# VH-VL binders against Protein AF-9 homolog (yaf9): the designs that were tried, part 45

Target 1, 217 residues: Protein AF-9 homolog (yaf9), of Schizosaccharomyces pombe (q10319)
Amino acid sequence: MAPNTRVSKCQISRPILVGNDAKPLTKEEKEKAPTDHTHTWRIFVEGVDGEDISKWVRKVVFKLHDTYNNPTRTIESPPFEVIETGWGEFDIMVRIFFAPEAHEKALTFYHHLKLHPYGPRMEEMKASGGLVESVQYEEIVFNEPFEYTYKLLSQNPIGDGHGLAVESEPDHPFSQQLEQDEADKLDFAIQEVKKTIEMYKQQVQSLQGQKSSTPVE
Below, E stands for the ipSAE of ESMFold2; O stands for the ipSAE of OpenDDE; V2 stands for 0.75 times the mean of E and O plus 0.25 times the DockQ between their complexes.

## First folded at step 16 (VH-VL; framework fv_retifanlimab)

Design t4 (from s8 with heavy chain S54N; at its last look DockQ between E and O 0.48; V2 from the best seeds 0.67)
Fold by ESMFold2, look of step 16:
Structure t4 (fold): chain C 217 residues (1-217), chain A 124 residues (1-124), chain B 111 residues (1-111)
Amino acid sequence: as target 1 above (217 residues)
Amino acid sequence: QVQLVQSGAEVKKPGASVKVSCKASGYTFTSYYMNWVRQAPGQGLEWIGVINPNRGSTWLDRKFKDRVTITVDKSTSTAYMELSSLRSEDTAVYYCARGEYTITVGSDYGMDVWGQGTLVTVSS
Amino acid sequence: EIVLTQSPATLSLSPGERATLSCRASQSVEYNDYSYMNWFQQKPGQPPKLLIHDASNRATGVPSRFSGSGSGTDFTLTISSLEPEDFAVYFCQQYSDWPYTFGGGTKVEIK
């Protein structure tokens, strides 16, 4: 079958994380940064649990505030991220482009850059010296992909084919397994997000301990 | 049937604010981006910005100089655009338009459904 | 931002004639062999109506006399045989890069 043939009654999903982290500049970093900058930050698109999404993501374009030099940043290989310094919070446009062989249009996300503690974890972030994470979990859905993408993703499954769905047919033996695989994938993703949160908590706690034991000059 | 129904025409003085509503029906409100576009009388179309109705995240064209706020109310499937510090040059018809899917790949995209438009007239 | 230049500004034609409308982008709007270019029709007192998405795909319910073509930076909308309801303004629109932009329009009017 040619790569221009779509796989009927098929949906494949893949989890990604879209977001940013940030921290206040140290005194040393502030000396190297523009004088009005207060934070360093990182905007990114990445897989869950270290998954290499570059197998199906060709590039990610980040459009920053127009006060940055070359504010349209094109990242064509992992890690799909931009690291900068700044002082303000603004909206970043994130567009994910797929492999050329997939013959699919790009997918767009909008992310509000967070530099300052916020939300339910605000007091936790303040206690960490202002380390901030703003990360969204997204399930990208490939609806009736071309056979290239179907083959690529079925050969690189998340947990034995999690994220593959064929529309329910009473006679289709794959449907029942795929429903269980989707449930398992969701549970796996939830546990991986919990592990990631705990890892960030430990990083924050380590920084607080390091800050407390470092003499103030 | 997919519909976007906007609030009625408004007449404002310079320096005032206006808030236009756009109520969606007939589709899953949170699965599609919502755009705002305006058209001055006898002129072309100007894109204002976009919102992800599920996440509330936005991107706004900077030419509006911080004067635009786009929000949604998911419980009523309604998008809002507020334009402040109105000028006579802001006299236009303001449209909401359904955009691309937020998380789905493999569908054709476009601003395929538009509201009827809301005329905002700014005059002294 | 990407500038879209439409030509001609006005087409004065009779019913039954062929209309050819041009849209040129200041940079390529193409990736993965998809063109991020749409065409809209607008009649007086009405919102724009999507005709063609992604350069060449007719939107649902659009008559077959409308066709789109082109790639990269140069795009064409063709109306093979004008009907009375086709006299309107036509806009191209790109969504390749931000902000999204529209062309200035081509008015197709009765000769």
Scores: ipSAE 0.703, ipTM 0.840, lowest interface PAE 1.0, mean pLDDT 85
Fold by OpenDDE, look of step 16:
Structure t4 (fold): chain C 217 residues (1-217), chain A 124 residues (1-124), chain B 111 residues (1-111)
Amino acid sequence: as target 1 above (217 residues)
Amino acid sequence: QVQLVQSGAEVKKPGASVKVSCKASGYTFTSYYMNWVRQAPGQGLEWIGVINPNRGSTWLDRKFKDRVTITVDKSTSTAYMELSSLRSEDTAVYYCARGEYTITVGSDYGMDVWGQGTLVTVSS
Amino acid sequence: EIVLTQSPATLSLSPGERATLSCRASQSVEYNDYSYMNWFQQKPGQPPKLLIHDASNRATGVPSRFSGSGSGTDFTLTISSLEPEDFAVYFCQQYSDWPYTFGGGTKVEIK
């Protein structure tokens, strides 16, 4: 088969991890960091279970917040990660460019950078010294890939196709349970934001009501 | 049939907020990005932002970062765009448009399906 | 951001004539032999309609008289023989990088 021929009616999936970890700056680190920065964080794209994805990933582009110098970071070799310091959470665009031999378009993800403990396990995260890990499990689906990609990815099958174990194991921390936990954290965060918005709305209404009740002497 | 159906026209005063809805049908809502685009009367198209319906993650044009919020309700396959602190220059037709695949690599392209548009008029 | 410049702004032609529309990008929108460029047609009171994707591929249901060409930074939409229903505004759009951007449009009007 010509290397540039798509494998018809075939799909192949490959899991990846897109996420970040973060921790508070130590006193020593804070002295070296910009004055307002409070955390060190790392955004990354990784294979599952230590898989080397560099055979089929050419480069990863991370777009950080505009307040960073050179907010567009291009990583052309493993590890596909960016390490920075900061104080605020924001969305990072993660664009995965595939090997030229794959003849595929780039795939884009967005990851919300988490710096602070969050979700239903917030207390547990706090107890761990403030280490925050926010990881998204993504299963990339190659629809009718070219022979190169098909061969490459077929040689190293990870799991039974839907490679997330139901439960996390010590050697395999990524599981359906972990995914659900992350989903729960996000849902919790969304609810908290909604509550906060409602609180501010009520405050504004209260202030407006007080202004209307002040007799114009 | 794949379609996007948007909410009706809105008339707002300056400083108010507007929330436009876009209901998707005929495809897996979470498998495609959802874009928002606007067009002022007699003007060109302006991209506002995008959301991953599966993750809720968004990316907005810098022009809109402080005033636009894009959300989704997966249970109803509906995307929302809220624009706050409305100005007269925000008068436009707002469109939702289906984007690229969120996790699938292959023969894909964005902006292939559009809503019918929602006119938002900002007037004193 | 990638700036797209369309030319001409207005094109006045008669039915049956050939229309050639240009779109120039401020930087390349190509990767792995894919050009991340779309062409849209928009009629008054209607949303844009996808005509061409990936620079040269006709969208489903688009007549053969429409064709796209180009690579890198220079792209062309051609209408081989204008039909009355083809008089509209045409936009190019890149999806190579965020933010997505549109050209200013070319109005094809009846002479």
Scores: ipSAE 0.777, ipTM 0.877, lowest interface PAE 0.6, mean pLDDT 90
ESMFold2 (binder alone), look of step 16: mean pLDDT 89; pTM 0.902

Design t5 (from s8 with light chain N32Q; at its last read DockQ between E and O 0.44; V2 from the best seeds 0.74)
Fold by ESMFold2, fold request of step 19:
Structure t5 (fold): chain C 217 residues (1-217), chain A 124 residues (1-124), chain B 111 residues (1-111)
Amino acid sequence: as target 1 above (217 residues)
Amino acid sequence: QVQLVQSGAEVKKPGASVKVSCKASGYTFTSYYMNWVRQAPGQGLEWIGVINPSRGSTWLDRKFKDRVTITVDKSTSTAYMELSSLRSEDTAVYYCARGEYTITVGSDYGMDVWGQGTLVTVSS
Amino acid sequence: EIVLTQSPATLSLSPGERATLSCRASQSVEYQDYSYMNWFQQKPGQPPKLLIHDASNRATGVPSRFSGSGSGTDFTLTISSLEPEDFAVYFCQQYSDWPYTFGGGTKVEIK
């Protein structure tokens, strides 16, 4: 095997979650936020089932609405996320950069930030006090990766065997993208979003306890 | 066999709207981003925005965001760009252009296939 | 927004001559092995045609007389020996940052 050679007839996939969660600001959070802000929110890229994607993701760049200070946010280590407050929904560009040794072009996603209850789970979100999740399950496909990436991903298989290396079909370089099971993608995304919401609830509760005990002016 | 075929030329009055179609064939429509670009007569190219045909997610240049809507119909493999509140400055040829793969790394490059262009003329 | 400045605006040459077209970005468009810079050729009444992707990679079906080079902020398109069909307008385009932008173009015309 020659160094820096692509592995022919091979596709490897890795699942990620791309999306946001949000909730209305608490009274204490509103006191610290600009007066017209109504929500706190978090945009993120993360692995499924706690998988550490930093082994193959070098950094993630999030481009926010121009009204935010330094709207291009570069996150070079996990968690790959941005936490902000605001009042409006807008489109966020999410660009994933890979390890230098992968020799691959960055991959781009577009995400519409959701702050307000929506869709088939609208009533569930309202009942939770306005906790909102908008998360997409994506299965990144590495088509004929270089040997470095092939070795890296093959040595770090996903826990259920999902996304293991396969021989690609001769005339279809994105065959795994077409073969992905939409039902399984949705189920994984829902599981991860629920975990993320619980972590966020715990973070907010901790901050509320800290601020309610010692007021500072 | 890969091609993008756009709807025909339009003549519109100021304040009207226009909806340009772009029908894709010869490739999997939902696997590639779709871009919209325009070119005013005798001028350079101006990127309008992009859509993920699978997800419906978009990003629109702020110069157009309150007047432009980009959508797709997956069942017909057709992308649409609608520009409202037309001004004479919107007179241009509008192009759709196939972008990169949405989730696949490797073996691709963007804006390799363009529609033939749709002339939109805004005049009183 | 990344501004692309192309020079010269017009390049008047004869068939058989070498053409050198420049594109300068207002900030780097490079990450590792990739420069997020493309080159397009456009003839009147036609859509742009991709010539070079990612600074130096010739698109499928593009003649070998076309080549691209450069990195960071400075990029060059070279046509080693002009053919009659090469007299057109050439645009550089970056997709490193949003919005994607194009240069103003270099018109290559017969002398």
Scores: ipSAE 0.806, ipTM 0.894, lowest interface PAE 0.8, mean pLDDT 85
Fold by OpenDDE, last read:
Structure t5 (fold): chain C 217 residues (1-217), chain A 124 residues (1-124), chain B 111 residues (1-111)
Amino acid sequence: as target 1 above (217 residues)
Amino acid sequence: QVQLVQSGAEVKKPGASVKVSCKASGYTFTSYYMNWVRQAPGQGLEWIGVINPSRGSTWLDRKFKDRVTITVDKSTSTAYMELSSLRSEDTAVYYCARGEYTITVGSDYGMDVWGQGTLVTVSS
Amino acid sequence: EIVLTQSPATLSLSPGERATLSCRASQSVEYQDYSYMNWFQQKPGQPPKLLIHDASNRATGVPSRFSGSGSGTDFTLTISSLEPEDFAVYFCQQYSDWPYTFGGGTKVEIK
């Protein structure tokens, strides 16, 4: 097949990890960090099981919060990551650009940077010194890829081609279970936020009620 | 048929909040991004933000980061945009628009399906 | 942000005439083989309708009289022969960088 021909009626997929880790700054690190920064964090795009994704990924662009100098970070070689310090959580845009030979448009992900322990394992994270890991497993699907991508990805299957293992193994920490755990963490966080919102609503109502009960002398 | 159906027109006071809904049908709701765009009367289009319905991850224009919340209910295939601290300048028709595939490359393009729009009027 | 400037603001033409609409980006919206530029048509009281995606590809159901061209920062929407239903406002939109942005629009009106 001509290198510039799409392989018809086929799909090929590759798993990737998009996520961040974070930890509190040490006292020494804090002295070197900008004022008010409290955490070091890393945003990354990685292959699964040590896969070198640089064969089919040309570059990754991370768009950080506007408060950062040069908030758009372009990483053109592995590791596809950005390491920074900060104090607040924010959303990061992650755009994956594929190899020129792939002739594909870039794919975009959005990731909410997590700095603080969260979810049902919050206490565990706290006990671990505040180490936070927030990772999403993504399966990129190439629909009718060009021959380059098809050949490249077909020749290097990950695992048995069935995606993530159901359970995490010591040598393969990424699994459906891990994904579910992350989903659960997020759901928990959402629930907590909802509770917080409800709490504030109640407080506001209470305050309004008190205001109405104050006799206008 | 692929369609997006939005909630009805809203009239709000300054300082209030509004929540607009966008119900998707005819396609897999979680497979596509959902965009929110607004258009003030007689004006152009302004992109507000986007959500990945599968994961709930969002990206908002900095102009709206403090006042806009985009959410989804996967069970009902509905996206929501909430805008708080409403101002007169927020008077606009708000649209949801289907974005690109979230994980699929090579087969799709975004902004191909739009809701009918929701007029939000902010007036004293 | 990438600013899109459309010209002219208003284009007055008669049915059957050729319409040429321009959209200029403040920065390139091209990467490799793709230009991250869309064109929309909007009629009064209606949502925008996608006409052209990726600078030169007609969306599904779009008549052949509509065509998109251009690269880098300069893009053109052409209507080869205006039909009565083509009198509307046309917007370009880029999605190469965040935030996504729209042009100010070109109103194609009947002369």
Scores: ipSAE 0.888, ipTM 0.941, lowest interface PAE 0.5, mean pLDDT 90
ESMFold2, look of step 16: ipSAE 0.779; ipTM 0.879
ESMFold2 (binder alone), look of step 16: mean pLDDT 90; pTM 0.916
OpenDDE, look of step 16: ipSAE 0.827; ipTM 0.903
ESMFold2, look of step 17: ipSAE 0.774; ipTM 0.879
ESMFold2 (binder alone), look of step 17: mean pLDDT 90; pTM 0.908
OpenDDE, look of step 17: ipSAE 0.805; ipTM 0.890
ESMFold2, fold request of step 19: ipSAE 0.802, 0.790; ipTM 0.895, 0.887
ESMFold2 (binder alone), fold request of step 19: mean pLDDT 90, 90, 90; pTM 0.915, 0.912, 0.906
OpenDDE, fold request of step 19: ipSAE 0.881, 0.861, 0.860; ipTM 0.941, 0.938, 0.942
ESMFold2, last read: ipSAE 0.787, 0.797, 0.716; ipTM 0.887, 0.890, 0.857
ESMFold2 (binder alone), last read: mean pLDDT 90, 90, 90; pTM 0.915, 0.912, 0.912
OpenDDE, last read: ipSAE 0.887, 0.855; ipTM 0.940, 0.941

Design t6 (from s3 with light chain N32T; at its last look DockQ between E and O 0.39; V2 from the best seeds 0.70)
Fold by ESMFold2, look of step 17:
Structure t6 (fold): chain C 217 residues (1-217), chain A 123 residues (1-123), chain B 111 residues (1-111)
Amino acid sequence: as target 1 above (217 residues)
Amino acid sequence: QVQLVQSGAEVKKPGASVKVSCKASGYTFTSYYMNWVRQAPGQGLEWIGVINPSRGSTWLDRKFKDRVTITVDKSTSTAYMELSSLRSEDTAVYYCARGEYTITVGSDAFDIWGQGTLVTVSS
Amino acid sequence: EIVLTQSPATLSLSPGERATLSCRASQSVEYTDYSYMNWFQQKPGQPPKLLIHDASNRATGVPSRFSGSGSGTDFTLTISSLEPEDFAVYFCQQYSDWPYTFGGGTKVEIK
C-alpha cells in the first residue's frame, strides 16, 4: 500500500457519543456563577466501550453561543469536552478533526444543548433533581480511508470486528445480511450507550458532590 | 439523476410567513446536510442555515434565528424553510443546496442546488 | 464571521483571454491538506453552479480550462482561455466556520 493511497472498496465505521449533560447549580455554585446562570453543563465527544478516540481524532472544536467568552473552544486531547454554566438552551456546532496522517476533512455535528427535563424521560429527570442528559450515538463512516487510517482502525476493531465492510460495487444497496448486521450493531450499541449513560450519571453525581463543597483551586 | 426541485414563486405581504419546499431525488436524502441560501435581486448570496435530515438538528444564522424554521419530511425526501414576519428586505430568491455528508468522512459540499424560489414581499 | 473579499469586481475580457479572479478570506480556511473554499459560477436567472471544490478540485463535468489554487487566506480561480459561455458572475464560498459565507462576486464580461 503506497503512501497517500486510499484502500479501495472498503468502509470502516466507528461509534461515538455526541451530547451534553446538565444539572441545576447548587446554592454554593451559584455564588460563584454569574447571577443569571442557573445550570452547569458539559458538551462532549466520546468513544463507546472505553475506546480512546484520540488515536484517530486530533481535536474537537465546540462553537458555543456568541455570548460566551472565546466561544470557539478547541480541545486537542481527551477528554474532548467543555464544561460551562449558563441559563439557556442553544445549538452547539461540534467539529471533529482527524489526525493529519489520515488526510481527511473534518466531520460536523450539530447538537442542541439541553438543560431542562424533556422527552419520554422527563419525569425521570425531574426525579433525579433535574439531571439532564442528551446524548446521540453516531456510527462515523470512513469510506475508502488512506492506508494509515485503515491500518489504525482495522487493528482496533469494535465489537469483534464490527464496522469493517469491504465491497466490490460502488453503489450496492443494503442486502439482507447488511440489514441484519446493522440491526445487530444497533442492539449492541444501544446496550453500550445504556452502560455509558449510567456511567455518566455516576460521574455527574460525583461532580455534584464535589461542587457542593469548596472548589479545588 | 440527482436534483433538488423547489416550490414555485410566492408573493407575500409584510408580516406574513412563507414556507418554501425542496424535494430531493436521485440520492439518499438523509446522508447529506441540507442548506438554505438566499440572494436578494442583484445581490450576493447569504447563507441562512442547515439541517441534518436524519436527526432534524439544525443551525440557523443568528440574523434569522427567531424568524426561520428549517424542517424535513423524510418520507417524501423534502426539506422546508419557513420565514415569518416577512419584511421588504426579505425579497429574494431562496435556494436549497446539498451540503456535506452527515456521518461519512470526506465529502463534496454545495454540489447540487435547487432552481430557486422567488419570494416577493410587497404591500 | 469570515469575510470573503473578491477582486476585481468586474473583469472585461475577450474570448480566448485568460481570466484571473481573486478571493481573500479574513481568516484561514485551511486544515491539513484541505482548504474549505469553493468557487461557483452563476449565470443570469440560474442557481450557482459548483466549479471548484476545496480550493483546487474541479467538480464533475467542469472543463479543464477552469482551475483553482491557493491556500490559507488567498485563493485564485483561473479560466485559461475564455469561451462565450463563461460570461457570468463568480463567487467564492467558505465552509470552514459558521456562518458559511460567500464573496461579493466577480462579474466576468465578454467584450
Scores: ipSAE 0.799, ipTM 0.894, lowest interface PAE 0.9, mean pLDDT 85
Fold by OpenDDE, look of step 17:
Structure t6 (fold): chain C 217 residues (1-217), chain A 123 residues (1-123), chain B 111 residues (1-111)
Amino acid sequence: as target 1 above (217 residues)
Amino acid sequence: QVQLVQSGAEVKKPGASVKVSCKASGYTFTSYYMNWVRQAPGQGLEWIGVINPSRGSTWLDRKFKDRVTITVDKSTSTAYMELSSLRSEDTAVYYCARGEYTITVGSDAFDIWGQGTLVTVSS
Amino acid sequence: EIVLTQSPATLSLSPGERATLSCRASQSVEYTDYSYMNWFQQKPGQPPKLLIHDASNRATGVPSRFSGSGSGTDFTLTISSLEPEDFAVYFCQQYSDWPYTFGGGTKVEIK
């Protein structure tokens, strides 16, 4: 089979996890961290259920906020992760480069670094100083892959090929339910931001109205 | 036919906000990134940012991070770019452009463009 | 950011002539065996049109007279024989790193 032959009308997908975890710095850690940093966080790309993705992933590039020294972090071997400290949430570019033998273009994701809990239990979670996790399940799709890629990625299929389980299991915490929960949290956060924006808009309008009513003596 | 159709021209005063829409058709809206690019009169092209319509995740050029919001409405396959605190230098034609696949490997980027939306900022 | 420098700024040619446009990147836009460089054609009052993607691949519907070459930091767009409709501005664009950036453009005008 010619290594450069594509498998026609065939599609293969591989699941990955792109996400981060974060926790507040301890007092001791804060003393060692830059001024104003409040959290330690980790951005990562992982296989599902502990799969070693290094067989088909060559490297992962993480682009952090420009305020970081060397904001472009290239990870060429597992674990594909970056650990840093910080104080603010920001978007991270995650570019996955595949094995050279696959001859596939890199794929890019964007992940919003989550440092704080969101949702109805956010205050409780904040008080507990607990670990914040934000993970997205992604299925990378190879359309009409090369025979090499097809063979490689067809090995050791994860699950029954139907994607995430509906419900989380003890040994498989990632599920459709978890994804939905995360989506709901994000939606909640977005709504809260919108409310906050609206509140500030109203305040600005109120202040402007007051300024216009002040007679220029 | 794959196409992007943008909203009409806008005239705004300095300090105001503008929201430009980009309606996608002929393809799966959530399967491709959506880019926003602008071009001042007689000038070059400037990339503003990108959104994953499926996830809502965005990346913005640092120049625009404090003034631009990119959003999508999946139900209508429409992307939005809102620019606030408008300045005269924001006068430009704003384009939406289809990006790469969000999860599929091997796609072309910037292959489909909207017709452009002229935003004029004048006192 | 990656700065793209296009040369020449203006290229005056006659129909039937060969046009060679250059785009130089301040750093490599190549990863593995792919160069993340696009070429666009833009006519007045129109959006950019993708001509070449990934440095050397013609976009769908693009005539064979257009070709792209190069790797790393140096890229070339070639129009083998200019047609009247080819007189326009051409931009290179990289999508290797954020922010995505465009060259300043080369205007191909009729001599």
Scores: ipSAE 0.818, ipTM 0.899, lowest interface PAE 0.6, mean pLDDT 90
ESMFold2, look of step 16: ipSAE 0.764; ipTM 0.875
ESMFold2 (binder alone), look of step 16: mean pLDDT 89; pTM 0.915
OpenDDE, look of step 16: ipSAE 0.816; ipTM 0.896
ESMFold2 (binder alone), look of step 17: mean pLDDT 90; pTM 0.921

